VHH binders against RNA 2',3'-cyclic phosphodiesterase. Designs and how they scored, part 3

Target 1, 188 residues: RNA 2',3'-cyclic phosphodiesterase, of Aquifex aeolicus (o66967)
Amino acid sequence: MKVVRAFVGFFTSKSINEVAERIKKEVDLKIMGKWVEPQNVHMTLQFLGDITEAQAIEVIKNLQEISKKNIPFRIKYKGLGVFPDVKRPRVLWIGVSEGANKLTNLAKEVARLNAKKGIIPKNSKNFVPHVTICRIKSYDRKTLNELLRKYRTVEFGEDEVNKIALISSTLTSVGPIYTVVEEFYLGG

## First folded at step 1 (VHH)

Design c05 (framework vhh_5c3l_4)
Fold by ESMFold2-Fast, scan of step 1:
Structure c05 (fold): chain B 188 residues (1-188), chain A 121 residues (1-121)
Amino acid sequence: as target 1 above (188 residues)
Amino acid sequence: QVQLQESGGGLVQPGGSLRLSCAASGFTFSEYAMSWVRQAPGKGLEVVSDISTSGGITTYADSVKGRFTISRDNAKNTLYLQMNSLKPEDTAVYYCAADYTIEYEYGFDSRGPGTQVTVSS
């Protein structure tokens, strides 16, 4: 069976896309890993995993319906955090302050409609709005802790959430290649 | 094509031991941190252990700490999980993953069924 690895989300604007490169330079090899390239910076609303072509068609229909019923809104990028926690940091991310509740509601609507079509991710997690900037492979603990404290309340930029997309991911040895399958403007 | 293939699972009595292996191909294994992730029946995914690119840094979930040992052989492109003092609660399908997130977004996930570990009498 032919499947695609996919998620529902959107690519961030130029305001935030270079933050990963700036932080990478600041930590100067004391946090190492896969730093997210500017063109790959994104917000995930629902990770779908491997889906069939038939499931992709249903997701597209659901996103079109959602786009008609939701209007654009503003979000502010603020703070740094790690997943799953500071004792076992694997993902370094930028958080969302203003607009986090609207993002959460949008993500829940996506999950609700997809679930009605039997499209339920195998790895279902509670939604936490975040933008990944580094997949951590090794780190100096003091440097990481100082970085998180320094940026705890720092605002990195803002965005208008004005579209949602089904995005496919092709994994390669040098990282993911993302392709927009279909996208819809909110209010359109 | 990037591939990860798990082996070494099976049926074992409580208190027993198993050693899992993961053979990697299609990418430069030594450049990627590796993880063991499991899914018990009716439960979500749990990361049980991870290991740095060189093998110098390892972490473990509290549920397996002191009982499981992760290791890697970069010359053989192979990841291992030594599982001792197995409990019925360890019953799960075990997957290996490269650069894993809890969302599976960026990682090389096992694309196969993983390896089944069943701990029962």
Scores: ipSAE 0.014, ipTM 0.241, lowest interface PAE 6.8, mean pLDDT 83

Design c06 (framework vhh_5c3l_4)
Fold by ESMFold2-Fast, scan of step 1:
Structure c06 (fold): chain B 188 residues (1-188), chain A 121 residues (1-121)
Amino acid sequence: as target 1 above (188 residues)
Amino acid sequence: QVQLQESGGGLVQPGGSLRLSCAASGFTFSDYDMSWVRQAPGKGLEVVSDINSGGGYTTYADSVKGRFTISRDNAKNTLYLQMNSLKPEDTAVYYCAREDYDILTGYSEYRGPGTQVTVSS
C-alpha cells in the first residue's frame, strides 16, 4: 500500500523564515543539529504521519469544510522554547503570542474532523502552536538557557493565517522537501 | 506498516563488548534519523545515541561517549550500536527508534520492542 508522509499546516512569512539561520550563527557551534532551511519553515496544525491516498482525500474534504467555517486571523511570533523540555531538549521552536488561542482552536477543529474519519496520528498530545527552527543533536546547556532567556519576549514577526494546506514531505540527504497537495483559503 | 526489530542483546561481563542491530521495514529507512534509547529497571528513558539519515552526523550521551559507536547501513535497512567497555550501569532494555521531523506535539519516536543487555560478573 502506497503512503505519503503528511501534515496539515501552512508556510510562514519571510520575516520568520530566516530566524533559524540567524540564531544558528549567533550560537556558533554551541547548539548543533538540523537547522530548518528558510524555504522549509512552517506551522504544523496536525502531523498525520504516513497516510494512504484514501485518507488524504478525506483530509482534503475536511480542510475544505474547515476553510468555509473559519475566517482569516493574525498571529504574532514571540519567544523561543524547547520540546519536550529543557532537561532533554530535542526541538528548538518559535512560539506564538497573539492569536495562539485561535490557532489552537483551528488545530483542534482539524484534529476533530480527521478523527471522525478514523485519521488519528500516533502519540498525539495537547497542541502547542510552534514553528520548529532546529532539531537539536548536541548543545551547551548554559548557551541554551541564555538563548531561551534572551528571546523570551522577543517578537520575530507576524502572519495572517489565511489558508490551510495538506502538505506532503519527501525526506532527502539535505533535508525534507515539502509539496502542497491541496490548499484552501479561509473564508472561501 | 512500520517495523523495527532489535537483536544482539545478551549477558556480558564488565569490560566486554556487544553489538546491537536493528532491522527496519515498512518505510524508506534512508530518509529517517535514527536513535538508540535505553531504559534501566525502575529508571526513565535515556537517548544514548543519534545518527542522521545519511550517517554523516552522530551524537552520544555523556554516559556512553567514547565507548559506544552508532552506525547504519542504508543498503541493508539496518542500524547498529557497537558497545565497548561495558559497565554494570549499562544494563537496560535497548530500543531502536525512528525520529520524525516536525512533530506537532513535541519530539516523537517509533520504537521497536527492545533487546535486553545485562552487564554483570
Scores: ipSAE 0.013, ipTM 0.270, lowest interface PAE 7.7, mean pLDDT 84

Design c07 (framework vhh_5c3l_4)
Fold by ESMFold2-Fast, scan of step 1:
Structure c07 (fold): chain B 188 residues (1-188), chain A 120 residues (1-120)
Amino acid sequence: as target 1 above (188 residues)
Amino acid sequence: QVQLQESGGGLVQPGGSLRLSCAASGFTFSYYAMSWVRQAPGKGLEVVSDISGEGGSTTYADSVKGRFTISRDNAKNTLYLQMNSLKPEDTAVYYCAKDFYEGLDEYDYRGPGTQVTVSS
């Protein structure tokens, strides 16, 4: 069976795409890992995992339907956080303040329509809007705690959410390669 | 392309031991933290242990502390879980996972799993 590893989401604007590089420089090797390259910065609305070509076709139909029923909206990027928690931080991310509820509603609509077609990810979790900037390998605890405190209320920029896409992910030895399978503009 | 393949599961009596292995390929193994995650019938996923890329830092769920030991051999691209003093409640499918934080994004790679059954 031919499968593709995929997620539903969108790529962020240029103003946010450079944040990972700036924070990486600021922490100066005190937080090390895979820092997300500017062209790969994105928001995930639903991670699908491995799906078949038939399932991908159904997801595309669902995204087209969703795009017709939703209009563009603004979001603001604010704050830094870690997953799963500060005791064992593995993912450093940028949060969303304004527009988080609209993103959550959009993500829930995506998940609901996909579930109606039997497309339910193995590791379904509650949606938390975030933009990953680093997959952490090692860190200095003091530096991480100071970083999170310093940026707790800092705004990094804003975006208009005007598209949703099915994106395929191929992980290579040098990092992920993302390919837009299909994308749709949110209608008026 | 990331590939993870678990082995070493099976049927064991309470109080017994098993050693799980995970063969990894398609990424720079030593660069990434690795986890063992399990799912018992009818329950959600539980992260039982994780280990840093260099092997110097480990964590364990309260349910397995003192009984399970995670380790890695970066020269062989292999992750291990030594399971001692096994209990019926340890019965689950055990997954090897790369960069696991509960399946929230495209980096959540895990293998097909290996079944561990603890029963008389």
Scores: ipSAE 0.013, ipTM 0.304, lowest interface PAE 7.8, mean pLDDT 85

Design c08 (framework vhh_5c3l_4)
Fold by ESMFold2-Fast, scan of step 1:
Structure c08 (fold): chain B 188 residues (1-188), chain A 123 residues (1-123)
Amino acid sequence: as target 1 above (188 residues)
Amino acid sequence: QVQLQESGGGLVQPGGSLRLSCAASGFTFSSYEMSWVRQAPGKGLEVVSDISYSGGDTTYADSVKGRFTISRDNAKNTLYLQMNSLKPEDTAVYYCATVPEYDWGSEYYFDYRGPGTQVTVSS
């Protein structure tokens, strides 16, 4: 209502969502947690946290401007990683190889324009393009290490980045629900 | 206004125990997964434990597993951390927070985080 928890990003294609489910089945309870549902698999370009309605309007204007200045581009999904690191793994994610620099540049444009409007969330200086597939609650260390080694250089699929959106996250008793507030096609 | 307020920190001898509490107000506490996060002098933030909405599922960092216990009382809007067998390496400011987002980097964001309570483990 008055404030919304939000991020800028886009939802991934069917192919990568299927890969996420495949990894879940492969580890067969040796990595347990909140596995991302296929419809919720996404790429974040900037996490905003709690923003006001006025801030949301400014973000929407910025995304519209950005969409007119950027054209669609391809990315390739490659490798698995964890945040923050293997000593204390909390998030399992799929990385980006080809197109990572274009994603990073797009994320920097989003952050720069939002900052000009005073929308400066708590920021990491190191944008790492990634798709989260599991929030880890428990894990078998050997299984996790073997999984990361096995998939370090494996290509999972390809996507076209053709739109960007302001997405809200509503926390419910059954977990988070993502809702597209507004989206814009690149090149239009 | 959302408020998270920690208490229970202090000075303790190695091998001792402390119990931290976090009073929550201004939001629907039972709808949030909660965490305890710490920051030692000159180091980054470390998530030491988190707990599900009902309290039925918990996780712990390897550094504290078997020594710390997280719990919650949704009727009192309170989060707890029982810290046993404390070590000098546990010296840090301890923060009560919603479970972090690791969205676009190795760093993370909290929707809500308290001001912290100091825990010092020394002789």
Scores: ipSAE 0.015, ipTM 0.378, lowest interface PAE 6.7, mean pLDDT 84

Design c09 (framework vhh_5c3l_4)
Fold by ESMFold2-Fast, scan of step 1:
Structure c09 (fold): chain B 188 residues (1-188), chain A 119 residues (1-119)
Amino acid sequence: as target 1 above (188 residues)
Amino acid sequence: QVQLQESGGGLVQPGGSLRLSCAASGFTFSDYSMSWVRQAPGKGLEVVSDIDSSGGYTTYADSVKGRFTISRDNAKNTLYLQMNSLKPEDTAVYYCARELYEYGWFDPRGPGTQVTVSS
């Protein structure tokens, strides 16, 4: 069966898109991995994994319905963190302060409607909003701990969440290529 | 299977103290960041504190900063929350939660422990 790797989310503003490159330069090879290119910086509301074309059509219908019921809102990007933790860090990310509850509610609506159509993620867990800036392969522990401490309360920028999209991911030798399959403006 | 069991809740007067415990089993406790999360009646979940796998890095919600202290004992697979200067607004069911690798998910597998702050 023909499948596509997909997620529901949106791309971030110009102010936040360059943060990964700036921090990469600051740590100067002390944290190495796949740093997210500016055009690829995004917020994920629900990771879908591999879905069929028929499932993609159902997700699109659900996003259109959600977009009609929700209005734009503001979020602020603040702080750095890692997943799963600092002992074995695999993902470096930017957090959300203002608007985190609205993002969580939006993510819950997406998951509920998709589940109604049998489109259920492999794991059903609580959502925490974040923007990935590096998938870590090697790191200096002192540098990472100092970075997290330095940026704990730093505001990186803000966005108006005014659209949601179904986005596909194609893996290449230079990293993922993200393609907007369909997007919908909130309040439209 | 992953299991988390909270204890230490109860009724306390404003200004009082309580110490919560969470016993973890079914996973390598020392490999995971852990959190304390609470839910007051009619409200959503609030993350009050988290601690990294080593115990060297902690964060607190502004509502509890300076009053609560999170800690862990990796040898005993136990997470703690020391709660001082308790306020009526701290009344909630408290859950411990394991931080998951992908997408910032929290996994509260315990029944929670009730904290009531009232006179």
Scores: ipSAE 0.013, ipTM 0.158, lowest interface PAE 8.4, mean pLDDT 83

Design c10 (framework vhh_5c3l_4)
Fold by ESMFold2-Fast, scan of step 1:
Structure c10 (fold): chain B 188 residues (1-188), chain A 121 residues (1-121)
Amino acid sequence: as target 1 above (188 residues)
Amino acid sequence: QVQLQESGGGLVQPGGSLRLSCAASGFTFGDYAMSWVRQAPGKGLEVVSDISYSGDTTTYADSVKGRFTISRDNAKNTLYLQMNSLKPEDTAVYYCAAGTDEEYYYGMDVRGPGTQVTVSS
């Protein structure tokens, strides 16, 4: 069967796309890994994993329905965090302060409609709105702790969430390549 | 086509050992960090162990540290988990994964179908 690796989300605006490069420079090799390129900075609303073409068509129909029922809203990017935890940091990310509840509601609506069509991801955890800036391979503990403390309450920018997309992910030796399969403007 | 396939699970008594294997295909295995993730009955997913792309750096959950050993053979595209001194609390479905965090999950995560490990007398 033909499958596509996919997620539902959107690409962020210029307001934060350069943050990964700035922080990479600041930590000066004390945190190393795959720093997210500006064109790849995004918000994930639901990771789908491998889905069939038939499932992709159903997701697209659901996103079109959702886009008609939801209007654009503002979000503010604030703070740094790590996943899964500070003892084993694998991902460095930017959080969301204002608009986090609206993002969570949007993600919940996406998951609900997809579930009605039997599209239920194996790794479903509670949604946490975040933007990844580095997938960490090695780090200096002191540098990481100081970075997280320094940026805990720092605002990085803001966005208007005005569209949602089904995005495919192709794994390569240089990281993932993301391709928009289909996107819909909120309020359209 | 990116695929991961686990094997080596089974039923063992407390104090016993098992060695899990994960065969990877469809991507450049040696370029990705790999993980073992488990789900016990009635619980969420737990990252058990991580290994860097080169195999030089490993991490373990506190629950398995000193008992489990993660390793990889990049020439054979295979990931391993040596499990010693098994406890009933280790009973779970064990999954092989490329990346283990929320965001890596969302963009990069590849998971196998899992292999059942049951520790019971």
Scores: ipSAE 0.015, ipTM 0.263, lowest interface PAE 6.7, mean pLDDT 83

Design o01 (framework vhh_7ocj_1)
Fold by ESMFold2-Fast, scan of step 1:
Structure o01 (fold): chain B 188 residues (1-188), chain A 118 residues (1-118)
Amino acid sequence: as target 1 above (188 residues)
Amino acid sequence: QVQLVESGGGLVQAGGSLRLSCAASGSIFSINAMGWYRQAPGKQRELVAAITYGGSTRYGDFVKGRFTISRGNAKNTVYLQMNSLSVEDTAVYYCAADEYWGSDYDYWGQGTQVTVSS
């Protein structure tokens, strides 16, 4: 059976797509890892991992149902954080202030409907709305702590969440290539 | 931090077999899934096989029935048994590990060359 590495989410607007590049430059190699390219900046509502074509078809049906029952809403990007925590930082991300609860509810609906079809990722975690900007491989602790403090309350931009998509990831020699498999407009 | 070390690549004749190994070291406690991808010149990297911590497997269309992925008892080593090799299997094979949930694998090996001659 053919498989794809996939997630449910959406691509962010131009307003925050270049934040990763700006922060990468600011930290001047004191935080190293995989910095997210502007075209790849996205919000993940549910990471699916490697799924079959049959599972992808079921996810698409679920997203179509969800899109008909939800209307567009605004979110505001604010603050930087790390996963899992500052003692073991693995992922550097931009947070969501306004609209976080609506994103969480949307993500829960996606996970619930997928679970009803037996699509339950093995590494499923409680949803926290975030936009990844770097997968950290090495860091200077002082630089990271100062960065998080400096940007704790900084606003990076806004988006209207008006669609949801099944997105596939294909890793190439130049990094991951994300492809929209199917997308649906909220309220449509 | 996790480091992946691949071994077992090389040159084989069509119809032959080869076994790749990938050992993960470092902070392996939260590794959930491990797998193999391959990339031939001028082509996109594609999934060969993946195995979860619990042992569930996934295979790419062109290798199922010929390749078998397995995971060692400690869950930090994966093997790819490649049987009935063809020239089309010639590629650099990469080991990958998923530690934290996300849209891409968290760790990648350096790659190991597999060349199948006619």
Scores: ipSAE 0.014, ipTM 0.414, lowest interface PAE 7.7, mean pLDDT 84

Design o02 (framework vhh_7ocj_1)
Fold by ESMFold2-Fast, scan of step 1:
Structure o02 (fold): chain B 188 residues (1-188), chain A 120 residues (1-120)
Amino acid sequence: as target 1 above (188 residues)
Amino acid sequence: QVQLVESGGGLVQAGGSLRLSCAASGFTFSDYEMGWYRQAPGKQRELVAAITSGGYTRYGDFVKGRFTISRGNAKNTVYLQMNSLSVEDTAVYYCAAEGYYDSSGLEDYWGQGTQVTVSS
């Protein structure tokens, strides 16, 4: 009966890990919520929810197969957006411009192989590559709109996607504690 | 409209019990991890208990063995059974629904809170 809350993804580089902190200071309490700490900045390729140890083993096998079939690639971080939309903004995120299609293809391959093993999250939406920087609790509408306009075309940095991991998440009132269960380097 | 409505809070004597309920509406309850958080004056909000969509539970160290979280997916309700209450349990208790967030766009929801006061 042992389960873990898990996702497939990777941690981002120092190039964007402090963007959340910088934007938090810029908005000066006019956007409040759970701002992502530098050590927790990541890209999610597939959120799995609660999985058993047996399911984790299957995911690990799938990620190892995927890592052998995919080579490293570059991505560029650009723009800010919100989910679900600007009328009810709940998540503030950094977008991906260059490399977004390769990320989407990688995420689809992860989901496809996991689905073949019966590992299917209850969410049924298309993958959008993004890095979450704040889970919004309250906001000043003018400040949010100005922030999104200001950063719409701003480049924040770049990364090489060279590994994928199964990551477990322990949720606390002060934030998540992430643990890498297994990771695989994209194999040439 | 999304709503989380807490009930069952109030004043209780030390050593007593309370059962909190949180009725959820306006979202697919079964997709969400449900939790109870608390915040006492001058203190940070802390996790009391959480229960996954699959029914697996997690507790804060300060309540293990005294509190039990459970859920009824058919009734869209999460419960917190609080036994052997002490003055230190006095706080506002918040119900939370934490979505399985990724690019799917599921979000977190919070209740307004319910006051629990434990007297000597």
Scores: ipSAE 0.014, ipTM 0.224, lowest interface PAE 6.9, mean pLDDT 84

Design o03 (framework vhh_7ocj_1)
Fold by ESMFold2-Fast, scan of step 1:
Structure o03 (fold): chain B 188 residues (1-188), chain A 120 residues (1-120)
Amino acid sequence: as target 1 above (188 residues)
Amino acid sequence: QVQLVESGGGLVQAGGSLRLSCAASGSIFDYYAMGWYRQAPGKQRELVAAIYSGGSTRYGDFVKGRFTISRGNAKNTVYLQMNSLSVEDTAVYYCATDFEDYSGYDLDYWGQGTQVTVSS
């Protein structure tokens, strides 16, 4: 059977798509890795991994149901953080302040409905609302700690969460290519 | 920046075994989540196996019980032990790096591939 590598989420607006480039310039090679290109900046509600076509159809049905039960809401992007933690930082991300609880509830609803259909990702993590800006390969620890402290309370922008999508990822040596499989407007 | 080098591919008879290795260079990290993908002519690229930080693993349904992924002494090296090979396993096998499976992570880099051919 054919499989696709996929996640449920949405692409961010122009308000924060340039943040990765700005932070990259600021750290001036002291944090190196794969900095997210503006067109690839996104919020993931649930990473699915490799799923079959049959599973993709079930996810699409679930997203359509969820979109009818949820209305658009505002979020604010604030702060920087790392996964899994500062001792072994692998991902640099932008956090969410206003709207974080609504995003978490939306992500939980996605995971719950998918689980009812037997779609349960391997190695699932607790949901933390975030937008990845760099997949870290090397870093200067002092620079990273100062960066996180400096931006702890900085607001980067706002978005209206008005749609959710099943998005496929094609792996390439120069990075992922994301394709919207299907998307649904909240309140529709 | 991260470069992956695969080795160990080749020709093998059905029922035989092969061990693939992948070494990541240019990384200063103790751990990388790493995996193996394969692509046969005319088919979609598919996940074969992945090993994550802490030792957890994930396998494609078509290889469960036959293939085993493991990490070497150097944490930037992974192996794929392939047992009970069938002609259906004939493909180019690619090593890929994936940071830990957190929401939003994608596979970052992949190697050039190593050919595995299983004859009847």
Scores: ipSAE 0.014, ipTM 0.259, lowest interface PAE 7.2, mean pLDDT 81

Design o04 (framework vhh_7ocj_1)
Fold by ESMFold2-Fast, scan of step 1:
Structure o04 (fold): chain B 188 residues (1-188), chain A 121 residues (1-121)
Amino acid sequence: as target 1 above (188 residues)
Amino acid sequence: QVQLVESGGGLVQAGGSLRLSCAASGFTVSSYYMGWYRQAPGKQRELVAAISEGGDTRYGDFVKGRFTISRGNAKNTVYLQMNSLSVEDTAVYYCARELYDYVWGSYEDYWGQGTQVTVSS
């Protein structure tokens, strides 16, 4: 059976796309890993994993319905964090301050409609809006802790969330290649 | 339920060979970036070898030319062939599935229990 690895989300604007490169330069090899290229910076609303073509069609229908019921809204990017935690950091990310509740509600709506069609989230934990900037392979603990403290309350930029998309992901040795399968503008 | 089970470790003389296996359940290895890592006592865990969804491979500098990573899709297993072993290769070897993105903000490293490799002179 033909399957595609996919997620629901959107690509971020120029205001945030270069933050990964700037922070990479600042830490000067003290945090190493796969730093997200500017063209690949994105917000994920629901990771779907491997889905069939039939499931993709259902997701597309759900996103179209959601787009008609939601209007564009603004978000602000603020703060740095790590998953799962500072003791075993694997992912470095940028958080969302203003608009986080609207993003969370949008993500929950996507998940509820997809669940009705048997497409269930890969994780049962609460949604945390974030933009990944580095997949960490090695780090200097002092540098990471100082970085997180320094940027705890720093605003990196803002976006208007005006569309949602089904995006496919092809993994390669050098990172992911993302392709927009279908996108819908909020408000119609 | 995701599970990784390593096997094939043991005691071997310097210059010898071992083949490690990582049997996966709950997912298909051909759909994920898979890796082998190792950790010696008192040292940090380091990348030994990795294989992408597309079959591209990467190796740590100290094992290039000696180790080979591969997949057996029929058994849903990842292998590490280790040749020309030295005492410096002594470590616990771990199989891992790399997680790309988690929408719920929780991160789950899928690691095996590890298998001990001891190389004696």
Scores: ipSAE 0.013, ipTM 0.229, lowest interface PAE 8.2, mean pLDDT 83

Design o05 (framework vhh_7ocj_1)
Fold by ESMFold2-Fast, scan of step 1:
Formats: C-alpha cells, structure tokens, sequence
Structure o05 (fold): chain B 188 residues (1-188), chain A 117 residues (1-117)
C-alpha cells in the first residue's frame, strides 16, 4: 500500500521567506546545517508522518470542516528560538507573538478531528507555533547565544492565516520537496 | 531530577487577583520554555500561557489581556499574574517545562485556584 509523508500547515509569506538566507549570511558559517530555502518556509500545524491514501482522504475532509468554521486571522513573527534547547540545539526557528493563541486553537482542532478518525501521529507533542529556518549540524555556542539575544524582540514580519493545507513531503538528498495535496480557505 | 513546584493558588473572589509561582530545579531553567496549563473538573488540560527561553509569550484566548506570564531566570521561577478573575477560571493550574519537539515535557503537581462569586 502506498504511503505519503505529510503534514497540515501553510506556506509563509514573502516577508519571512528570506529570513533564513539573511541570518545564514550574518552568522557566516558559525551555524551550519540545512538552511530552509525560501520556497520551503512553512508553518506546521500537525505533522502526520507516513499516512495512507485512506487517511489522507479523512484529513482532507477534516480540514474542509475546519475551514468552514474558522475565519482568517493575523499573526506576527517575532523572535528566534531553538529546539530542543540551547544546550543541544537541532532546529533554529522563528516564533509567533500576536496570533499564537489562534494558531494553537487551530492546531488543536486539527489534531482533535484527526484523532477521532484514528489518525494520531507517533510522538505527538503539545503544539508550539514556529517556523523552522535551519536544521543545525554544527554551531558556535557564543554566536548562537548572541543571535538569540539580538533577535529576542525583533519582529520579522506578519501573515494573514487565510488557508490550511494537507502538504506532502518527498525527501531528497538536498532537502524536501513539498506538494500541496489540497488546501482550503478559512471562512469559505 | 527535574522538579516543578507550583504555589500561590487558593480561594479568591470574582474580580480579584492571584499570582502563581513555579519553582524549577534539576535543569538549566534559562534554556527551557515554560508554560501554565489548567484543568477544570471533567475538562481537558488547556494552555493558559507560555514563555520561551528568550521571553516570547503566548496566551489562551480566554485569558488574553487578564493574565501575564513572566520568568525570573535568577530564581529559576516562572510566574502567572492573574487579574480580573471569574468563576470560569476555577481549575487546577499546572506548570510545565518543555522542548516539545524532541525531548519531552515535565509537569508540576498542580495548584488549585477557586474563584467564588
């Protein structure tokens, strides 16, 4: 049976799509890894992992239901952080200030409806709104700490969250190729 | 051993204020995100407020404008200032420390907040 690696989310606007490239140049090899390409910058509401075609159909139905019950809202991108923590950083990300609660509610609604259909990702965790900009392979600790301090209160841009999508990922040696399987506009 | 200890809960009248504290030990506090969750009888735990290691904050829609989360890294403590309390805020409030994506989360024992009217 064919499976696809998928997540629920949306692609970010041009306002932050180039932040990864700008910060990569600023740190000048002091933080190295897989820097996210502009076309791949996104917000994940729920990572699904490998799902079957039948599961994808159920997710699509759930997203359509959610889109009819939710209206567009604004978010502001602010601050940088790392996962899991600064002692062993693996992911560098942009945070969300304004609108984070609406994103969290949306993500919870997605997870709840998917769970009702038995679609429960392994190692599912509490939702933390973030946009990944680098998957870190090596770093200079002083540079990372200075970077996080410098950008703690910096606003990178804003988006209107006006759609949600089921997005598939095809992994390649140079990174993922994302394809929108289906998307729905909030409020219609 | 990671330990989170909540305090500051109690009985308060509607319109009143409380400040919850969560004292953390067993990890480098300044490097973890911290959150407050609550659970009313028969309900799921829900996010009240969260603060990242660099100070970015998030709030539940039902408390925005009334509650403020803050942290004191020197004291390894996270705080929740709760203003304009209503009977709907009655719940057990839990402190959490997390990296969420990779490592996991730690929870305190909870502290009861009861709002009377």
Amino acid sequence: as target 1 above (188 residues)
Amino acid sequence: QVQLVESGGGLVQAGGSLRLSCAASGFTFSEYAMGWYRQAPGKQRELVAAITDYGSTRYGDFVKGRFTISRGNAKNTVYLQMNSLSVEDTAVYYCAAYTVEYEGEYWGQGTQVTVSS
Scores: ipSAE 0.000, ipTM 0.099, lowest interface PAE 12.2, mean pLDDT 83

